VHH binders against Integrator complex subunit 15 (IntS15). Designs and how they scored, part 1

All scores and structures are predictions.

Target 1, 373 residues: Integrator complex subunit 15 (IntS15), of Drosophila melanogaster (Fruit fly) (q9vpf9)
Amino acid sequence: MSMSIDSNKLLLRKGDMKLDNYPTCAVEALTRLETLIASRNKQNMVMQIISEFIFLERTPKDGDVRKSQALPISQMNLFQEFQLIIALIEYFSRPGRDATRNAIFLSLFGSHLTPQRSKLLSRLISTAVSGSVAPLLSSAGTWMQQVGCKTPLSLEVAQNIVSDFISYSRKTPEQLKQLPMVGPHFAANFMVAVADLYLNEQRSPTLNPPPDALLDTITEWMMENPTLCQASQQPLVLPAGAIAMPFTTPLAGLLRWVVLAPLVSNRSAYSNLHLSLLRALQQLVSSGESTALPSQDLMQIVKSLQSYCARLAESKTDPQADAAYQKCMERFAQAVQIALSSNCITNQIQLLCLLESLPPHKLMKIVIEAHKK
Unless a header shows other numbers, all headers, positions and changes below count from the first letter of the chain; Kabat numbers aren't used for antibody chains.
F stands for the ipSAE by ESMFold2-Fast; E and O both for that by ESMFold2, at different seeds; each is averaged over both directions (binder to target, target to binder). V2 = 0.75 x the mean of E and O + 0.25 x the DockQ between their complexes.
[cut] marks letters that were taken out.
Atom coordinates printed by the task and the answers are left out, and those that the model quotes come from them; centres of patches stay.

## First folded at step 4 (VHH)

Design c16 (from a13 with S31D T33W; framework vhh_4orz_3)
Fold by ESMFold2-Fast, scan of step 4:
Structure c16 (fold): chain B 373 residues (1-373), chain A 120 residues (1-120)
Amino acid sequence: as target 1 above (373 residues)
Amino acid sequence: EVQLVESGGGLVQAGGSLRLFCAASGFTFSDYWMAWLRQAPGKRREWVALISSGGYTDYADSVKDRFTISRDNAKNTVSLQMNSLKPEDTAIYFCVKDSSGYYLEHFQHWGQGTQVTVSS
């Protein structure tokens, strides 16, 4: 096996590619990429050429783009896209180091994704969920953490999982029930992404409300896998030189979503999810782990409620008479009580002052007074 | 064992419509992605339409907006509605099982295909 890569030879092979040999050539290219990454040789230009070959990409010609965009254009037909998905599933299922697999995944899907690579990534991840392909889901979870779980890329992945497995299903699919066991890091980061996706439906006027099946699935996950709420804070293996991006834990993200949900929905599925989150939070604080619910995320919930109350003032509605606000405050007070009882919340005084700035709520007032000493 | 039986093909004039059916048996149909492939004489096989276990669909650019893939998990059937047919759509159409579960399998469960002929 040679350590050097003949990029000119690889580029010529791309031009002569036939449908019958594409999967073999793609696997060969992946193997060459793995060799470069595993040896820690920093040849960014060669790795880029290999990635472009894998996706059968070409540089844009005059008139291919409306703006001065320089993103490569994929020449793959639908059959080649499916062949590549199969090749990637097989490749990532091979024995090897997690760090190397994660680095390869990040090299293929890390930074500036073309629309074609983004589409293939979503199809690849959905296929991996269906096939319970644990190594690939592990790498996908790490990728979501690296690019940010609340970025457009991660939200698109989350929306496609909902579309593929939930929107047209009469029940929770078996593959989704197993996901926390097969790919815990991916499941955790999916929950962060989906909570953000549906938390602000105003950003996506075409986005339908979350199906009850989605809320029920997440509720089941939280009840059966309470440690899942911390998975994104404990990454499996990051690629060499990678920096962990700041992100919300699944517990914090889901809590923000369910606390604010009464502002747009009265569905009982949210109440069931909320109770499962309180149970998970209680188990974490009783084990001495309170960092899953950061004070910054709690303060952000307060700011969202302050904005809502300002809008109520414009319609001359008293927050204490508003059913939605009352339900939000009830859920929020329950979570705050559990979190503060751990005595591990940073900036507790600032949080309590911020909570006092909200229109009064009976349970929240009791919680505040209990912790002011 | 695993069986895929295609039907619904035939001779049709340009601009006409056909609906293809694929009856599946010998595996847990609802767990698998299903696809339609076609092959014209002397040409390579190409993907036409894809449907995931959850109902996600994808289409080749040449058939997008003209063809619709659907599945009925209660009947273990995948269907392809073909509208506004063109002479270029003339091919043998194959139903193929792709995987969900433990592993993706390379096209091992091909049916015999159904012939679609579109006259000009």
Scores: ipSAE 0.000, ipTM 0.123, lowest interface PAE 21.5, mean pLDDT 76

Design c2 (from a13 with Y102W H106Y; framework vhh_4orz_3)
Fold by ESMFold2-Fast, scan of step 4:
Structure c2 (fold): chain B 373 residues (1-373), chain A 120 residues (1-120)
Amino acid sequence: as target 1 above (373 residues)
Amino acid sequence: EVQLVESGGGLVQAGGSLRLFCAASGFTFSSYTMAWLRQAPGKRREWVALISSGGYTDYADSVKDRFTISRDNAKNTVSLQMNSLKPEDTAIYFCVKDSSGWYLEYFQHWGQGTQVTVSS
């Protein structure tokens, strides 16, 4: 009798790799992943074993640090890491179905990365940005949405892009300027991640303020590509069986960031970003797009401002006299006015009640009164 | 060189439980994927469960939610906990170690097997 399909599921090999055959064996393993993904009886654990092989991972021994965690340990040297990155760039550049590429990307990197895979992922994405590798950036963008754009994994990716391209902006400024055209979903999800990164001050006391070059880059992206603010609301090409995570928009994330920015910074770069977001929002409203700025995101901004005002009350500071608070409210009122003028905001009565709970601001009072009908 | 010794099989009533053990020697156990296969009389060898060196597990649809594979790297042992046994689970159960290199045809080493008989 010949071997059955079920018997073939047992035939994955993990053993000694010839150094002279790497990364050819990794490319062969990627082809095997592609075959399994296309199979009606695909096995997620078998795919995971193949991914461990691609990254040359092994089980920790008694002598290894933190054996109790049982996390795989990568045996890759720097040359092999470089070879794998090049092989992955070449593999993902091949013509094929988006769903298959996205599923392979998810199987390689997943939602719970080891430190070694996380490091390789960051290097891979930075290389793809530098080389304008559209298919890989598309898969990376989809991956960020699948794992969540505000998760530690996505924030680490965003932080590494800022470090690699913004801090050294002169090295690859043209590739970064072209990113919205080359990888719109990645650019959109990067903006969601970076906005959240800089809003969460307490995650790292050593997190430096965002560079002006970052704010200027995002401002230019929004001015030239206003549809980016909606990119993550579009249906994504997800691998079969993937659970769709709640969509986030760059507009909502960036708006929250710039509205709250006066609480920590008076830099003019934030004002320029804010104006670009208002322009994008006006264009979306004019085009009949009602989902770009959900009421839940506006309500979350209210909650952030309420928390700030509570802290001010404890310090005997009057929120109505606080210059930072006044600037936050001015920016917020302008965005709320445009959003409410769309007549498409859900839970409008609840939103208006929450806005009224904030310490009074002249423009916000006018906006609230105009929309109470 | 490589030795795999299965144990824990026996006669059990339908709905009962058995725990199979595989004692491994002659290789670095913790570095290899281990699996359980079974062969019923007159049938092909059928995959049951596997566990990777990283601890990832997978199961055949026929045993999913009833069987649990685990490993003890300190004792060089892989085990298979079998619950809610059915007459169709009657087979000789084999412990297998994966091969070295990139060859997807079969595991390099098989144990002698342990007989499981489920009666009603």
Scores: ipSAE 0.000, ipTM 0.118, lowest interface PAE 20.5, mean pLDDT 75

Design c3 (from a13 with D58Y; framework vhh_4orz_3)
Fold by ESMFold2-Fast, scan of step 4:
Structure c3 (fold): chain B 373 residues (1-373), chain A 120 residues (1-120)
Amino acid sequence: as target 1 above (373 residues)
Amino acid sequence: EVQLVESGGGLVQAGGSLRLFCAASGFTFSSYTMAWLRQAPGKRREWVALISSGGYTYYADSVKDRFTISRDNAKNTVSLQMNSLKPEDTAIYFCVKDSSGYYLEHFQHWGQGTQVTVSS
């Protein structure tokens, strides 16, 4: 007799699983999901099993005013949350097929999370960084790509890592320094998210630089791991028929950091990061057109420089005589030259027109003229 | 009850433009990722564009730099600006909201979509 969706549901309800036997019921549920997860038509059953036996959630009772919009109510206490984190670390450390592991992680932590699941996810990832749990971090990297690396969910994870390992740490832990080797895809996607948090006028009303320890850590990562930006370009290992979300590289965000940094900081780490980014851009030639830098991200840098020049005009300061602007344009011109020469920018004509609108800079003028024709 | 109503489709010549609209109701619109999917005759559904609750956008390679997705949280509306349309863009376009599943096609949709036909 073949196993049906009803038979799989009944196996979980067969009286050998009790909610008071936690976290055993969560471990058993994870194992049974390995069979269900490959079936596209069983997604609702997968979600019910996860909610009921893993996160101990209940749906709002009949008659609730916003029943259709209400998120499930978590019944987990703090000790059970801790037990689940340990169980998940152990589960993802076991030998197994990457596609199944990634599918389970994505089903546990989708694109719309309850506050409880979001908090648990952040704690789980921080624990995995501390323990160098490579398979878990690989699945987390896949999750960040699937939900989007610049979305509120990914930014919350990034902020939690910064809080736990940078802001409240006397020195950068060895585990964080080793992250590009242990979980390269997660490290690359973390850099996409964290780059969006600093030196970004769209995210913050002020150009706040990253914490010194964070800048130094990312600079060291990029200097020691020349192919790190390419880690996000590897094909996602997903179940057959799953739709892979577009990857993004940290290059555009980190380029914004090094280009805009002279406006707020004189730290030498930005020069080292700049040189490592130029090297990474040259390496993108080997990855083909699908890895091209988004022109939209580069246009955002242009807009930030336009805003700065407008403020200089209000102060009757000549941009051509402003040392900070000259340094910004020097770094930007070098990066744009390499990217254009490497065919890493889409819609280059629109970008070149915007660059021409900036107050002239000798090197940038040469770059524009070289690629305009 | 969650409702998504698409509009703005029509017949247009290759190289033309159309703007699609999706009116959403029955949920906290500003909290959800919204997406556009399309289905051409005899083909599988494919995703076209996504916009997160935070406003971050993602596009399929086939439409990148031609289409722009945007949202208006005050009006509970998501829109898709479609420029430089090609015959292969001919499809029924569906507005969908966030899903907890690992497949985009598990996003729930209520309605018949809006037909876009691009003549060659």
Scores: ipSAE 0.000, ipTM 0.314, lowest interface PAE 11.9, mean pLDDT 80

Design c33 (from a9 with R27F S56Y; framework vhh_4orz_3)
Fold by ESMFold2-Fast, scan of step 4:
Structure c33 (fold): chain B 373 residues (1-373), chain A 120 residues (1-120)
Amino acid sequence: as target 1 above (373 residues)
Amino acid sequence: EVQLVESGGGLVQAGGSLRLFCAASGFTFSSYAMAWLRQAPGKRREWVALITSGGYTDYADSVKDRFTISRDNAKNTVSLQMNSLKPEDTAIYFCAADRGYSLYPEFDYWGQGTQVTVSS
């Protein structure tokens, strides 16, 4: 009488790991995680193996034996960090199940990421973009969805991609041109993150405007890959303890960004992005894909415009004479017309009522009247 | 206009201390990693210390436990406290800014450098 549970105990003991050789211990740890990751009651063991054998982390011992909540500090030197990046790229390039790969990636780089792991994650993703490492970018895309595309972690990843490939480029970088084909989920989630990054109210748009090359890159992606704006960001079952984020598309974030852009900038690159989004939205409507569009994000655009109009009222400026407001409403009305024509908007009546609360705009009034009956 | 301006360099005797400052302007300082690099006479430029936007610090083995890098986001400054200075620390010290940490750094912005001379 032999039990499978006893066999699992023997497999765990045979896999006893040593810190003798780096990065060999990290590679052995990744292999062991393939077996452990499927077991909910082994999550603590998974985290300990990752901390000790992959990131070489140690809890600070400053004679403070009572500081049980101290964040671990990585003992890796720069050469070991390089070795780890290469080992992870090799590991994620191997044939395997997406669910296992995604679970391991989330366990390596979960939502409570240390500064050391955050640094390594950014370098790992930039290296994967440069090398077109599709399986790793797929896992990174799923990770961004699981931790939240608008969280500080995802915004830092997006900022690093902009810095590494876009900020000093005179044209769309070659590595990024293929990104929607190589890593569609990562490209979609990057667009969600970067739209929020440049709409952040805590940052001055004058001090940190988006590079034209960024807007051109996204415009090119949308023109060549219209279905990217509908990409599902989390098709797989989440590992135990992972935060389930709602399915989202880059459409809502990019639309909010381009509609509100005239409040801070009047660059032609935004107009090109706007036209590419309208084209993508029209193509989705025409294809008969019935994915519900998030009315909550459209309602948030209304609230942002209401706040802007309240500021205009304080300065005794007529919104109907304000060029920025007129441009915002023109772009918004065109997108709303296409979206409402799709019959895919939830809470349509509430959205129409909120739109009516905004200072009148000729095109928006026509759109509201056409869909109120 | 982006500017990085170093100060605090000078002549010091072996075993002494110096504190270097770098004042940054023209970019969102808090979102950048800041670094100190040095170039000794007849040597290649080498990385000395790094502080990320999140406050993580890293040091070259040759200066570990002797040098401390810190930043003040309210004042847009990064500083390098140099203790137990050795003649081998004689170099021009450069402040640099990067949006990310790199194993072999290709920094976005550079200062003009400040001379540190350690006498035996």
Scores: ipSAE 0.000, ipTM 0.100, lowest interface PAE 22.8, mean pLDDT 76

Design c35 (from a9 with D58Y Y101W; framework vhh_4orz_3)
Fold by ESMFold2-Fast, scan of step 4:
Structure c35 (fold): chain B 373 residues (1-373), chain A 120 residues (1-120)
Amino acid sequence: as target 1 above (373 residues)
Amino acid sequence: EVQLVESGGGLVQAGGSLRLFCAASGRTFSSYAMAWLRQAPGKRREWVALITSGGSTYYADSVKDRFTISRDNAKNTVSLQMNSLKPEDTAIYFCAADRGWSLYPEFDYWGQGTQVTVSS
């Protein structure tokens, strides 16, 4: 058909479409969602259509499933999941509907995601990365910002990208090198998520170093794309009246990587990443964008260094004579100097007091004194 | 790195049977999900059958209960047993391999295809 039925007629036909016509019913549903989302007065209808016609979900009945299952359960087999991924790739490859496309993506993969939808989302994004599907990656970037780049949802997406392209050698890291050009918003938000993924203090009180190939990839991204971390280069396209979540720069998380790296690694890539981060940070300060840098991330770096120095003291090692500590402090002092020069740091006095509590370092002392006034 | 070569296609009468084979060379075959797709003249490629690395099988509704997909990891082969063939089964049949369920630009590796013609 060249025409989609209206929302009320779609509900009348849902049983027939679901039984006979997958994935045709999913494709028709996506087309109907364009009209319904534009109106915004049918949000319950949108969710019902997505659940019923796209993901083939049903609410558990007495006797059908275990009493403990309260959430809708997907009836999709592996073949139908594959058909849906193809249909979504084709749908999101169409140009010229950015706000509507982003609204549909957010509706499909919202913040209260089922395990099956989460798995499908990760496979969808991995496929889009492999195929350089720019419009889909743009929608995925918007989705990560809206659900929060450091949430379990975003971390799971980041972990699956690392698994597919880095850890299990299913694909080549080379396929990731194009991301800043193809999907800059997704690339920036992926860096926020992945930086946080490797700062898990439950495993280690210090940095859990990322895989070499991931470090090399991110280092190249930052060196080749100096504006990647600027909010002005990452426009958020949402429907009129939607509440936009703030853009989070990946600089804070990546700073933690490079400052703590001397404690666990001698990889030259960290030195290159450090230089690129200082340049990116200076550009943010110089761009006239008054985005506050998160002082809590800098304070967490101080706490990690304090823990390291406490362990050195137990072995009667002077932190001022420890080469690794000196290198950490040199990198940290350079970043802190640029950050404080922005005059956008919150709780600056508390940060300065914490920095003063670290074993003395010549450059850091100069930086602290310069900013007490 | 994986090379896929299909064989076993040909001309058969409606109601007859054919068995297609796909031989894989290169990387370790047992880690791949293997699929058969077909393309009839003037139509888009469609899924026929899928076998996961763990051995689970899935079929398109149009071929369910007529076709059987199987794999032999020792020989690095996947086969498609086609029974009760119909004229609408006429198509070029492709073998495809996927390690990470990447679908675009489609499967990681593709064969050249083998022609199946079912006369009425």
Scores: ipSAE 0.000, ipTM 0.247, lowest interface PAE 16.4, mean pLDDT 78

Design c4 (from a13 with L50Y D58T; framework vhh_4orz_3)
Fold by ESMFold2-Fast, scan of step 4:
Structure c4 (fold): chain B 373 residues (1-373), chain A 120 residues (1-120)
Amino acid sequence: as target 1 above (373 residues)
Amino acid sequence: EVQLVESGGGLVQAGGSLRLFCAASGFTFSSYTMAWLRQAPGKRREWVAYISSGGYTTYADSVKDRFTISRDNAKNTVSLQMNSLKPEDTAIYFCVKDSSGYYLEHFQHWGQGTQVTVSS
């Protein structure tokens, strides 16, 4: 045994914890994790405590190699799941060390979740949104960043927020209206994730627009909170020595929404969102954000427009379809002009070549020629 | 037993390309996030690229638009295509399995690494 295990043996023993008083044992486990998270050599103990005393998971015992590969199954009933959600909200609402809270949140939910933990995480986050639980939403924002905002885990969380707050709403719910003020990091990462779910050809060849209430919510957020696209306003707080994943701005995904929207929708909210994105781009000039609009994301918008034009070429010319395309190109050219003039695009030469391949548009041609030199 | 074996490193001139491979075994590969980290002489380990079980990718700013991470779940492999290589990319590249890791010590299953050297 290592000297660290021997000297801290009492603090690391699972045997002094009891399962009889749920959710008390989960609260006791969370408190113990505060000490264990500070020790980088105790990952296995942390994961065992979480599995056994927080999520009440059981794995098959020794005796069958096939059972040894089975995923752990939570033994919690619905009432215990609710008790855990309340206990977690109370725990993360306590004043304290942000880095420790974020480390514990990441240990609870991690980058690979069982279906049971994933379901509980979605319910926990929706409850935190309803209750404006700022510290938990901050930890959730950090979690989305660490697992990746466009991964299936983050997309599932985003879809559950849409299901719980947007699907049956005719206007922005009050809890969601305040979200950028209560949990800006979570709001920004939610926008990255939810932007990927709609008006995205990689996800569906049929460009599905977002629900009206979602579009209105996002538009209002961007109009009222221009700093949501700035990494410096939403720092990632982790313990010293942790590997931090970089901030992903919602700017590129929302730009895809406003550029592609004329192909499937005539809602005026897209015009307001477009103007807010142009303002955000101009603000990034002063911030020196050279990677705010990755060329790969912009090239994907070009490919979507190319696919649309190819499909349209197989049918008779529709004046409405041409007008829609012209509006797409107008919005795209305006954004590209600001970004190129501000050096906010990496690998601009490749992007300019792809833009040249699109059907002619007066403003886009001027932008390309100005930056081709 | 979890095993990660890197290959594909070597010597290359600035502006050149290399493709790194990581062969994984001993776990359900398709269910886990995989990452590439690198360590240059005298420097701390640095994250390079990350790929989720669903195939979504994220890159460090220093390599964005130059490197591409991909995975083949049928072959239990993750690869890193490195284009427009710079002398600053010289490092030992490690394939890692994410084990709720936010500390380096929490990545229990590191490969042995593959050396990439970019001459000026």
Scores: ipSAE 0.000, ipTM 0.307, lowest interface PAE 11.8, mean pLDDT 80

Design c41 (from a38 with R100E W106Y; framework vhh_3k1k_2)
Fold by ESMFold2-Fast, scan of step 4:
Structure c41 (fold): chain B 373 residues (1-373), chain A 124 residues (1-124)
Amino acid sequence: as target 1 above (373 residues)
Amino acid sequence: QVQLVESGGALVQPGGSLRLSCAASGFTFSDYAMRWYRQAPGKEREWVAGISWSGGSTSYEDSVKGRFTISRDDARNTVYLQMNSLKPEDTAVYYCAASEYGLDFYTQSEYDYWGQGTQVTVSS
């Protein structure tokens, strides 16, 4: 029995809710959240308003739940879902503070997403991509970074973009060609997410190989927008009290993916993507951008290759004779050469020592010797 | 602050059983894959078992397959390792790790979080 003024207002609003008033109640709730989001002690009320008035969620009844179904169940029909998507597009398109939009987006979708909210989030983002809704894509990009670009939530968003725009396309979809300009932060975080998704297929045993159209899309993005490599390094416009999750640059994530790709598949689309990354890295280095490929990310690639070589040794396979390893080292050596030529790599000596610990490769030996002072 | 705390390590007789627990805090536990590693004196740390973020996939090192079972309880932010038919060779400090990458050491990240470990000794 809470007798607080805020709880009484919430109770009155529940009494006024009618099916014929949707999406008006959702629009009113979003406006109310702008006031409540600034108060640290109102988080539970924010979540109740979102669940009750925006997603029309109802708590399961006691005694009827024999399976683990503690999460509220949405009562929205397909038409109401459509109405909510339109309302959210309109809300996020209005003038306002980025911090407020980002706080509301994070509160709506959070780090624990029900199947219904997940489905709606995917449709919302795809609609925003198709409609070039820049403020919504900005908030979505910030949300991906806040929840983690490599978490299941971000990977599902990335997979849905692949499914909606890429999976059945023979070439780069027109809807996606402008995405780096319209929503650079979202495009950057999408690239980090898909690189992780396809590099680590063990998370989904049923995951199909990446479509050539996906690799071609990212290749085109990188060739036309080399500064996209730096998008995720920009300060995030986060709500008060939010903490930014650790992240990998798009260039580092994509490079790790293409360098290690020969261990899984040998497709020309990966070689084209690799060349676009080398071009982007060279342009960023030439422009004085020394943080495009941190030494820590290069060292992580070395560790992955060391682990692969250790597994080959257990099978009595010679890593130096392994075709996949040779292709990985060729791509890696080319990227290392460009990175080291910038003279801005931190811990260069440690990186060179780690590279020397890998089974010999002709091009990598030349690169190492060229940069020993 | 991210924290992983292992517990349940003890001295057990060969053929015995033991359940290890790892309590997680400071991050969204349900979004991370969880792994168990072990390190015996004078040896490198080796991967033992992994469980996906959803709990739908598990993986084990060959020497423990059929004897060890990894599980998770997202409501309690805890991952477990049930160890049956223990052997002297299982004697090690056991560590849990949270990872954005897959179930084994191949896809490790600098973003992995590690606990302080719990000692398991299998001795006659």
Scores: ipSAE 0.000, ipTM 0.119, lowest interface PAE 19.0, mean pLDDT 77

